# Ledger of designs, part 157: miniprotein binders against q96jn8r1131to1294

Target 1, 164 residues: q96jn8r1131to1294
Amino acid sequence: TLEFLENHGKNILLSNGNRTATRVASYNQGIVVINQPLVPQLLVQVRIDFLNRQWTSSLVLGVITCAPERLNFPASACALKRAAWLLRGRGVFHNGLKICEKFGPNLDTCPEGTILGLRLDSSGGLHLHVNGVDQGVAVPDVPQPCHALVDLYGQCEQVTIVNP
Below, E stands for the ipSAE of ESMFold2; O stands for the ipSAE of OpenDDE; V2 stands for 0.75 times the mean of E and O plus 0.25 times the DockQ between their complexes.

## First folded at step 14 (miniprotein)

Design tk3 (at its last look DockQ between E and O 0.93; V2 from the best seeds 0.90)
Fold by OpenDDE base, look of step 14:
Structure tk3 (fold): chain B 164 residues (1-164), chain A 98 residues (1-98)
Amino acid sequence: as target 1 above (164 residues)
Amino acid sequence: DEKEEKIREIILRAMELVRKGELEEALELIVEAIRLAVENKDKQLLVTAIWLIAYIARKLGDPELLEKVLELAEEAYELTEDPDIKYYIERLEKALEE
């Protein structure tokens, strides 16, 4: 069963069997990691449950290649400088460095109900899915094992892991 | 840092070329990025550059290139001790066996 790990950002409250993450304070410190590593061909998905329009930016989605149980989470995923591959807005980042400026839809403008997915292909490419539609390879050759990461940042206040 | 900015720009351009399938041109750029990263002792940018060149080398499949990139990756690992580079080394070694 896919769940969020108990090791998470300080402002996160887990519920629904640790399948729902809610940021209960401020606009940051909302990083969560899914317990099971990504395996090839398996689609892992989260649904945006609630957005707070008070803020401008939204969630960050990606993977980490370090042990999630031991990770000391910074206030935002963007502060990760190692073992991190992130999708923010339309950009793709590796360890804080922008490696792609325009990829897929703008994550900052995804409405409530949007289902975002991550999938590793057989070649190690990381795919983004939006409402079931494969947006293509965001990052080729991602180290394995890796774990899906969601940063409930800015507008995004709640997400839930959903089955495909 | 002007040199750091240059490296960042090269990596962005190289990745764009990779997405377009222009691997040979991307290779030329990323080699320069690696050179500059080593010169500037920028471990973080070096890790990213090694990731990309390793991918390019595997896609091109040229054994001589793979060996050269493997050497670069090993040197980078000695400098950074980044576990992800170790992963790339293993991928390159496997590619050489094929």
Scores: ipSAE 0.914, ipTM 0.959, lowest interface PAE 0.4, mean pLDDT 96
Fold by ESMFold2, look of step 14:
Structure tk3 (fold): chain B 164 residues (1-164), chain A 98 residues (1-98)
Amino acid sequence: as target 1 above (164 residues)
Amino acid sequence: DEKEEKIREIILRAMELVRKGELEEALELIVEAIRLAVENKDKQLLVTAIWLIAYIARKLGDPELLEKVLELAEEAYELTEDPDIKYYIERLEKALEE
């Protein structure tokens, strides 16, 4: 079963059989990683459970291509300078470099209840799903193995892994 | 610095062309980005540029281009030691070998 990995940001509390992640302090230190790598037929989905509109920052969604179990996570996913492909707002980033200005909907405006999904296609393309709708290829040819990552940054204080 | 900003701009434009299916034009831009990144010793931007040129080369499918890009990727691996470049090298080798 899909679960968040016990190695996570320092402000995260895992619950619900490690399928729910809550940021319990501050605005950062909220990186969580899914416990198994993406494979072509695996759709990883998380629901946005709680947004604290007092913050102005955004949730980050993406993948890491290095081993996550003992990685020392930075305070924010945007500080990852290696092995990271990230979606923030409408932007797509590789190792901190913006490689696309506008892809899919603006993640900063997704309300509570939104279900966000990630999967690889057979060619190694990373797809974003929003409420079950495939938004297309965010990043072609992502190195494998890779793991889905969510950074509960700013507004986003809780997400839950949900079944497809 | 200003040269780093230029390389960033070129990579972003090349990726925009890839999304539009303009692979030959994207190739010209990313070749320039690689040249500048090597001259500027910008290892981080070089890793991204190699990812993109490797992808473009495999989509175009020209064996001569694939061999040239493989050579570039091998040199970039020696400069950066980034494990993800090993992955790109393997994808290029598979494309050449059938």
Scores: ipSAE 0.870, ipTM 0.936, lowest interface PAE 0.6, mean pLDDT 92
ESMFold2 (binder alone), look of step 14: mean pLDDT 84; pTM 0.818

Design tk4 (at its last look DockQ between E and O 0.96; V2 from the best seeds 0.91)
Fold by ESMFold2, look of step 15:
Structure tk4 (fold): chain B 164 residues (1-164), chain A 98 residues (1-98)
Amino acid sequence: as target 1 above (164 residues)
Amino acid sequence: DEKEEKIKEIILRAMELVRKGELEEALELIVEAIRLAVENKDKELLVTAIWLIAYIARRLGDPELLEKVLELAEEAYELTEDPDIKYYIERLERALEE
């Protein structure tokens, strides 16, 4: 059963059997992590439930390659300087370094109802899915084990884990 | 830091070339990025550069290249102590066994 871990950003409230994460204050401290590492056949999907368009930036999606259960999260995923592969806006980042200018859609413009997915392929490539459509390999050869992460940043106030 | 920004630009360009399948040209760039990152003591950039050169070497599959990149990754691990580099080392070792 996929759930968000109890170790999460301080502005997150978990509900719906820990399958829904809501950011209840401010614009940050909204990092959540899925309770199982990614394996090649596992597709982790979240639906964007609520957005507040007063902000210009929105959620960040990606993976961390270190154990998440007792990790001290920064206020924003963009501040992770180790063990982090993130999709933000249209870019792909490793440990805060941009490694791809444009991949997939612009996450800052995805509307409510968008379903975003992450999976590993058999070669260790990290794939993004958008509304069921595979966008291809965002990052080749991601270290394993890795764990799916969502940062409910800025616009994004709620996401829910959904089945494929 | 002008050198730090140059290293970042080289890594980004090398990744663009990898996505286009231009692996030998990407290799030339990432070797230079690694040299500069070591010289400038940019441990974080070195970790990213090692990820990319290890991937390029595995894609090219040349045993001599794999051995050279393995040595480089081992040196980078001693400098950075980043566990992800150990993962890249293991992948390089597996590629050499095939």
Scores: ipSAE 0.883, ipTM 0.941, lowest interface PAE 0.6, mean pLDDT 93
Fold by OpenDDE base, look of step 14:
Structure tk4 (fold): chain B 164 residues (1-164), chain A 98 residues (1-98)
Amino acid sequence: as target 1 above (164 residues)
Amino acid sequence: DEKEEKIKEIILRAMELVRKGELEEALELIVEAIRLAVENKDKELLVTAIWLIAYIARRLGDPELLEKVLELAEEAYELTEDPDIKYYIERLERALEE
C-alpha cells in the first residue's frame, strides 16, 4: 500500500492511513515522501485536495534518490541540492538547477481535484501524468531506486494518494 | 559567479538540444560545461553535467565515446563521491557490454 512516510516536513499532518497529507501552518515545511520506491511502469498519483489562494506558487512534485527515512527536510524542496529531481511551475530542476524551462502544464495553476502522477518507463525516464494523460518524459535516466516527493508549498494545503 | 552562470546556461541549452534530438551538438556543449565545472571546482554542477553526458553517450551508443565518458564519470566520482554518479558509471559499463 502506498503511504506517506512518517518522516516529513514540520507543518505536515498525516491522516487517512497516511494517504492524506495536510499542511496545517504557514506556506512551507510541507515536504512528504511516498514510502515505496518507484518501479517501472507503475503509476503513482496524488490528488490536489485543497488550495489556499492566500499564497502564490503551488506544490512541487518530483523524486529523490537518497534514503527518505534519513532525510532532514528543508523548508522547501527547492533547497535540496543533492539527489533531487523536481517539477515546479513549468520548470524541471536537478539539485536546484533548472534543466528545462517549459515542460507540461504549469503546476502553479492546477486546480483542486487535479490528479498528478509520476511513472518511470523501462528506460528510466520519469513521466508526468496529469489527470491520467502522459505529458511525456520530464527527466531522462533517473537513478534508481527513487521515491516520489511532494512539497505542499504555497497554495497547496492538502493532497491524497489515489490509485489509478 | 560568472563562470557558474555560464555553466548553468550551457547545461540548460544542452538539455534543450537533447529534447530536440540534436545529440551531437548537445555533446559538444556539455563537454564544455564539464571542463568549466572542473576548472571552477563546482561539484554540484559537475554532477548534473555528468548525468547529462552519460545519458547522451548511451543514446549515441558509440563504444569509444562511452569509454571516454566512463572515464570522466569515474574522475567526477572521485571528486564528488556522489552516489548518483556511481549509478551512471554502472549504466555506462552495462552499455559497453551490449
Scores: ipSAE 0.917, ipTM 0.960, lowest interface PAE 0.4, mean pLDDT 96
ESMFold2, look of step 14: ipSAE 0.873; ipTM 0.938
ESMFold2 (binder alone), look of step 14: mean pLDDT 83; pTM 0.805
ESMFold2 (binder alone), look of step 15: mean pLDDT 83; pTM 0.811
OpenDDE base, look of step 15: ipSAE 0.917; ipTM 0.960
ESMFold2, look of step 16: ipSAE 0.874; ipTM 0.938
ESMFold2 (binder alone), look of step 16: mean pLDDT 83; pTM 0.802
OpenDDE base, look of step 16: ipSAE 0.917; ipTM 0.960

Design tk5 (at its last look DockQ between E and O 0.93; V2 from the best seeds 0.90)
Fold by ESMFold2, look of step 14:
Structure tk5 (fold): chain B 164 residues (1-164), chain A 98 residues (1-98)
Amino acid sequence: as target 1 above (164 residues)
Amino acid sequence: DEKEEKIREIILRAMALVRKGELEEALELIVEAIRLAVENKDKELLVTAIWLIAYIARKLGDPELLEKVLELAEEAYELTEDPDIKYYIERLEKALEE
């Protein structure tokens, strides 16, 4: 069963059997990681439950390619300088470097109720799903094993793991 | 750093070419990005550049190219010690054996 890992950002409170993550303070310190690596055909989905429109940017999605249990997470996922492939706004980033200007929808404008998914295909490509619709390969050839990450940043105050 | 910003732009352009299927043109760009990143000792950009050239080389499938890219990846690993480069090396080695 998919759950958020107990090693998470300092401002996160886990609930609902560790399937719901809430950022309870500030705008950052909101990184959570799914407790199992992605395997081909596993679709990890989260629903955006609550947004605070006071902030201009929102959640970040992606994967890390290093073991998550011992990491000291930075305040924001965008500060990860190793082992990180992230979707932010409309862009795709590797270790803070923008590698694609425009992929999929703008995450900063996704409303409450949006269901966002990550899946690794058999060739190592990372796919984004939005409300059940595959957006294509965001990043080819991601190292395995990798783990799905959500940063409840800015607007995003709560997400819940949901099944297909 | 002017060189760092140049390397960033080259990698972004190379990835855009990969998305268009222009692998040979992307290869030319990423080779230059790697050369500059090594000269500049830019370990972070080198890791990204090695990921991309390794992917391009495996897609093109030329054994001579795969061997050259493997040499570059080994050198990059010595500079960065990034475990992800070791993963790319293993994928390149597997491609040569097939």
Scores: ipSAE 0.856, ipTM 0.930, lowest interface PAE 0.7, mean pLDDT 93
Fold by OpenDDE base, look of step 14:
Structure tk5 (fold): chain B 164 residues (1-164), chain A 98 residues (1-98)
Amino acid sequence: as target 1 above (164 residues)
Amino acid sequence: DEKEEKIREIILRAMALVRKGELEEALELIVEAIRLAVENKDKELLVTAIWLIAYIARKLGDPELLEKVLELAEEAYELTEDPDIKYYIERLEKALEE
């Protein structure tokens, strides 16, 4: 069963069998990691449950290649300088460095109810899915094992892991 | 840092070329980025550059290139001790066995 790990950002409250993450304070400190590592062809999905329009920006989605239980989370995923592959807005980042300027839809403008997914293909490519539609390879050749990461940042206040 | 910015720009451009399938041109750029990163001791940028060149090398499949990139990756691992680089070393070694 997919669920968020107990090791998470300081402003996160887990519920619904740890399948729902809610940021209960401020605009940051909202990183969560899914317990099971990504395996090829398995789609992992989260739904945006609630957005708070008083903030700017929205969730960051990606993967980490380090042990999640040992990770000391910074205030935002963008501060990760190692073992991190992130999708923010329309950009793709590796360890804080932009490696792609325009990929897929703008994550900052996804409405409530949007289902975002991550999937590794057989070649190690990381795919982004939006509402079930494969947007293509965001990052080729991602190290394995890796874990899906969601940063409930800015507007994004709640997400829930959903089955495909 | 002007040199750091240059490396960042090269990596971004190289990745764009990769997405277009222009692997040979991307290779030339990323080699330059690696050299600059080593010279400036930019360990973080070096990790990213090694990821990309390893991918390019495997896609091209040239054994001589794979061997050269493996050497670069091993050097980078000595400098950074980054586990992800170790992963790419293993991937390159497997590619050479095929």
Scores: ipSAE 0.912, ipTM 0.957, lowest interface PAE 0.4, mean pLDDT 96
ESMFold2 (binder alone), look of step 14: mean pLDDT 84; pTM 0.817

Design tk6 (at its last look DockQ between E and O 0.91; V2 from the best seeds 0.90)
Fold by ESMFold2, look of step 14:
Structure tk6 (fold): chain B 164 residues (1-164), chain A 98 residues (1-98)
Amino acid sequence: as target 1 above (164 residues)
Amino acid sequence: DEKEEKIREIILRAMQLVRKGELEEALELIVEAIRLAVENKDKELLVTAIWLIAYIARKLGDPELLEKVLELAEEAYELTEDPDIKYYIERLEKALEE
């Protein structure tokens, strides 16, 4: 089954059979990674459980294309300069470079209860789903294997893996 | 960095064209971005540019273009040592054999 990996940001506490991640300190050090690579027909979904609206920025969602089990994570996902394709705010980023100004909703304004999903299509395109609705291809031709990543940053204090 | 800002802008615009399906126009831009990234030794920007030109070349499907982009990707791999470029090289090689 889908779980968050034990290798995660220093401020994360895993619970609920490693399907729930909570940031228990500070505003960063909240990177978590899903334990299985994305494959065709696999939709990885997380629900935003708790937000602290006193911050302006919120979670980052995306994939990494390197092996996650022994990776040293930076304090925030936006500092990843290799092997990272991220959705942050309204934009899409590759290794810190903005490659799309506006894709899908603004993640900084998604309310509690929002379900965010990632999947690969048959051509290697990375899709974002929001509350079950496919937003289209965020990034074409993502290298495989890749793993879904969530950074519980700023506003975002808890997410849970949910079934489709 | 003025040169780095220019390369970033070109890549963003090339990706905008790709999203609109304007692949030949995107190709023109990304070729320029690669030239500038190599000249300026911007390894990180080069990795992104190679991803995009490899994708464009595979979508266009022209064998001559695929061969040229494969050579560019091989050069970029030697400069960057980024494993993701090796993935792009493998996809380009497979496209040439199909």
Scores: ipSAE 0.877, ipTM 0.939, lowest interface PAE 0.6, mean pLDDT 93
Fold by OpenDDE base, look of step 14:
Structure tk6 (fold): chain B 164 residues (1-164), chain A 98 residues (1-98)
Amino acid sequence: as target 1 above (164 residues)
Amino acid sequence: DEKEEKIREIILRAMQLVRKGELEEALELIVEAIRLAVENKDKELLVTAIWLIAYIARKLGDPELLEKVLELAEEAYELTEDPDIKYYIERLEKALEE
């Protein structure tokens, strides 16, 4: 069963068997990691449950290649300088460095109910899925094992792991 | 840091070329990025550059290139001790066996 790990950002409250993450304070400190590593051909998905329009930016989605249970989370995923591959807005980042400026839809403008997915292909490419539609390879050759990461940042206040 | 910014720009451009399938041109750029990263002792940018060159080398499949990139990756691992680079080394070694 896919769940969020108990090791998470300070402002996160887990519920629904650790399948729902809610940021209960401020706009940051909302990083969560899914317990099971990504395996090839398996689609892992989260649904945006609630957005708070008080803020401007939204969630960050990606993977980490370090041990998630030992990770000391910074206030935002963007502060990760190692073992991190992130999708923010329309950009793709590796360890804080922008490696792609325009990829897929703008994550900052995804409405409530949007289902975002991550999938590794057989070649190690990381795919983004939006409402079931494969947006293509965001990052080729991602180290394995890796774990899906969601940063409930800015507008995004709640997400839930959903089955495909 | 002007040098750091230059490296960042090169990596971004190299990745753009990779996405377009222009691997040979991307290779030329990323080699320059690696050179500059080593000179500037920029470990973080070096890790990213090694990732990309390893990918390019595997896609091109040239054994001589793979060996050269493997050597670069090993040197980078000695400098950074980044586990992800170790992963790339293993991928390159496997590619050489094929």
Scores: ipSAE 0.912, ipTM 0.957, lowest interface PAE 0.5, mean pLDDT 96
ESMFold2 (binder alone), look of step 14: mean pLDDT 84; pTM 0.818

Design tk7 (at its last fold request DockQ between E and O 0.86; V2 from the best seeds 0.88)
Fold by ESMFold2, look of step 15:
Structure tk7 (fold): chain B 164 residues (1-164), chain A 98 residues (1-98)
Amino acid sequence: as target 1 above (164 residues)
Amino acid sequence: DEKEEKIREIILRAMELVRKGELEEALELIVEAIRLAVENKDKELLVTAIWLIAYIARKLGDPELLEKVLELAEEAYELTDDPDIKYYIERLEKALEE
């Protein structure tokens, strides 16, 4: 089954059979990674369970293209300078470089209960799903294998892996 | 860094054109971005630019372009040591065999 890896940000507590991640301190150190690489037809979905609206920024969602089991994660995913394709706010970023101004919804405004999904298409395009609706290709031709990542940043205090 | 910001803006514009399907215009921009990134020794931006030009070249499918971009990707790998560029090289080599 899909679970979050035990290698995660220092402020994360895993529960619910490692399918729920909670940031239990501060506003960062909240990176989690799904325990299987994305393959075509695999849809990884997480539900936003709890938000603290005192912060302006919220979760980051995306993939890394390096093996996650022994990585030493930075305090936030936005500091990744290699092997990272991330959706933040409305933007898409590669290794910290903005490559798309607006794609899909503004993640900083997604409410509790929103279900966010990632999948690869047959051409290696990374798709975002929002509440079951495919938003299209966020990034064409992502290197494979890649691994789904969520950073419980700022507003986002808890997410749970849900089945499609 | 004014040159770094220029390269970032060019890559963003090239990606906008790719999303619109304007691959030839995007190619012109990304070639310039690569030239500037090499000149400025910006290894991080070079990795992104190589990803995009490799994708554009494979979508266009011109063997001459694919060979030129493969050469660029190989040089970028020597400069950056980024494993993702090896992935792009493999995709370019496969496209040339077709």
Scores: ipSAE 0.873, ipTM 0.937, lowest interface PAE 0.6, mean pLDDT 93
Fold by OpenDDE base, look of step 16:
Structure tk7 (fold): chain B 164 residues (1-164), chain A 98 residues (1-98)
Amino acid sequence: as target 1 above (164 residues)
Amino acid sequence: DEKEEKIREIILRAMELVRKGELEEALELIVEAIRLAVENKDKELLVTAIWLIAYIARKLGDPELLEKVLELAEEAYELTDDPDIKYYIERLEKALEE
């Protein structure tokens, strides 16, 4: 069963069998990690439940290649300088370095109800799915094992793991 | 730092070329990025550059290139001790066995 780990950002409250993450304070400290590593060709999805338009940025989605249970989370995923592959806005980042400027839809403008998915293909490529539509390979050759990471940042106040 | 910015730009351009399937040109750029990263002792950028060159080398499949990139990756691992680089070393070794 896919769940968010108990090791999470300070402003996160887990509910619904740890399948729902809610940021209950401020705009940051909202990183969560899914317990099971990504299995090739299996889709992992989260739904944006609530947005607060007070802020300009939104959630960050990606993977980490380090042990999530030992990770000390910074205030935002963007501060991760090792073992981190992130999608923010339309950009793709590795350890804080932009490696793609325009990929897929702008995550900062995804409305409530949007379902975002991550999938490793057979070659180790990390795919982004939006509402079930494969947007292509965001990152080729991601190290394995890796864990899906969601940063409930800015506008994004709640997400829920959903089945494909 | 001007060198750091140059490296970042090169990596970004190289990745764009990779997405277009222009692997040979991407290879030339990323080699330059690695050179600069080593000279500038930029460990973080080096990790990213090694990731990309390892991918390019495996896609091209040239044994001599694979050997060279493997050597670069091993040196980078010694410098950075980054587990992801170790992963790519193993991937390169596997590619050489095929």
Scores: ipSAE 0.915, ipTM 0.958, lowest interface PAE 0.4, mean pLDDT 96
ESMFold2, look of step 14: ipSAE 0.868; ipTM 0.935
ESMFold2 (binder alone), look of step 14: mean pLDDT 83; pTM 0.809
OpenDDE base, look of step 14: ipSAE 0.911; ipTM 0.957
ESMFold2 (binder alone), look of step 15: mean pLDDT 83; pTM 0.809
OpenDDE base, look of step 15: ipSAE 0.912; ipTM 0.957
ESMFold2, look of step 16: ipSAE 0.861; ipTM 0.933
ESMFold2 (binder alone), look of step 16: mean pLDDT 83; pTM 0.809
ESMFold2, fold request of step 17: ipSAE 0.858, 0.847, 0.857; ipTM 0.934, 0.929, 0.934
ESMFold2 (binder alone), fold request of step 17: mean pLDDT 84, 84, 84; pTM 0.831, 0.829, 0.830
OpenDDE base, fold request of step 17: ipSAE 0.907, 0.908, 0.908; ipTM 0.955, 0.955, 0.955

Design tk8 (at its last look DockQ between E and O 0.92; V2 from the best seeds 0.90)
Fold by ESMFold2, look of step 14:
Structure tk8 (fold): chain B 164 residues (1-164), chain A 98 residues (1-98)
Amino acid sequence: as target 1 above (164 residues)
Amino acid sequence: DEKEEKIREIILRAMELVRKGELEEALELIVEAIRLAVENKDKELLVTAIWLIAYIARKLGDPELLEKVLELAEEAYELTSDPDIKYYIERLEKALEE
């Protein structure tokens, strides 16, 4: 079953059989990773459960291409300088470099209840889904294996893994 | 750093062209980005540029181009030691065998 890994950001509390992640302090230290790598046609989905709109920025999602079980996570996913492909705000980033200005919705404005999904296509393209609707290829040919990551940053204080 | 910012802008533009299906024009830009990244010793930018040129080369499918890009990726691995470049090398090698 899909769960968040026990190796996670320091401000995360896991609950609901490790399917719900809550950031219980501050605005950062909220990185979580899904316990299985993405394989073609596996859709990993999380629902935004709680937002604190007093922050400007919100969650980051994407993948890492290194083994997550023993990583020492930085305070925020944006500080990852290797093995990271991230959707943040309106943009797509590789290792901190913006590679697309605008893809999909602005994550900083997604409301509570939004369901965000990640999957690989058969060619290794990383797709974003929003409320069940495929937004297209965010990143072509991502190295495999890769692991889905969510950073409960800023506004985002709780997400839950949900079935497609 | 003006050189670093130029490399970033070239990579972003090349990716825009890839999204439009303009692979030959994207190839020209990303080759320049790689040259500049090597000159400036920008290891992080080089990793991204190699990802993109390897993808472009595989999409174009020209064996001569694939061999040239494989050589670039091998050189980039020597500079960066980034495991993701080994993945790109493997994909380029597979494309040459098919």
Scores: ipSAE 0.865, ipTM 0.935, lowest interface PAE 0.6, mean pLDDT 93
Fold by OpenDDE base, look of step 14:
Structure tk8 (fold): chain B 164 residues (1-164), chain A 98 residues (1-98)
Amino acid sequence: as target 1 above (164 residues)
Amino acid sequence: DEKEEKIREIILRAMELVRKGELEEALELIVEAIRLAVENKDKELLVTAIWLIAYIARKLGDPELLEKVLELAEEAYELTSDPDIKYYIERLEKALEE
């Protein structure tokens, strides 16, 4: 089953069989990684459970291509300079470099209850899904194996892994 | 750093062209980005540029281009030791076998 790894950001508390991640302090230090690597055609989804409107920005979603159990998490995913492909706002980033300015909906404005998904296609393209709708290829040719990463940042205080 | 900013802009533009299906024009830009990244010894930007050129080369499917890009990727791997570049090398090699 899909779970968040025990190696996570300092402000994260896992519950519900490690399927729910809650950031219990501040606005950062909230990175979590899903245990199983993405495989082609497997849709991995998380639901935004709670938002705290006192903060700006929201969760960052993406994948890492390094071993997640050895990763020393920075305060935010945006600080990752290697092995990282991230979706923030409407932007797509590789190792901190913006490679796309406008892709899909703005992740910073997704309301509670939104279900966000990641899926690799047969060509290695990384797809974003929003409430079951494929938004297209965010990143072509992502190295494999890779693991889904969620940064509970800013407004986003809780997410839960959900089945398709 | 002016050079770094230029490289960043080129990569962003190249990716935009890729999304539009304008692969030949994207290729020209990304080659320039690689040149500048090597000159500026910018390992991080080099990794991203290698990713994109490898993708473009595989999409175009020209064997001669694939061989040239493979050489660039191998040189970049020697400079950066980035495991993702090693992955791209393997993908390029596989493409050459097809």
Scores: ipSAE 0.911, ipTM 0.957, lowest interface PAE 0.4, mean pLDDT 96
ESMFold2 (binder alone), look of step 14: mean pLDDT 83; pTM 0.815

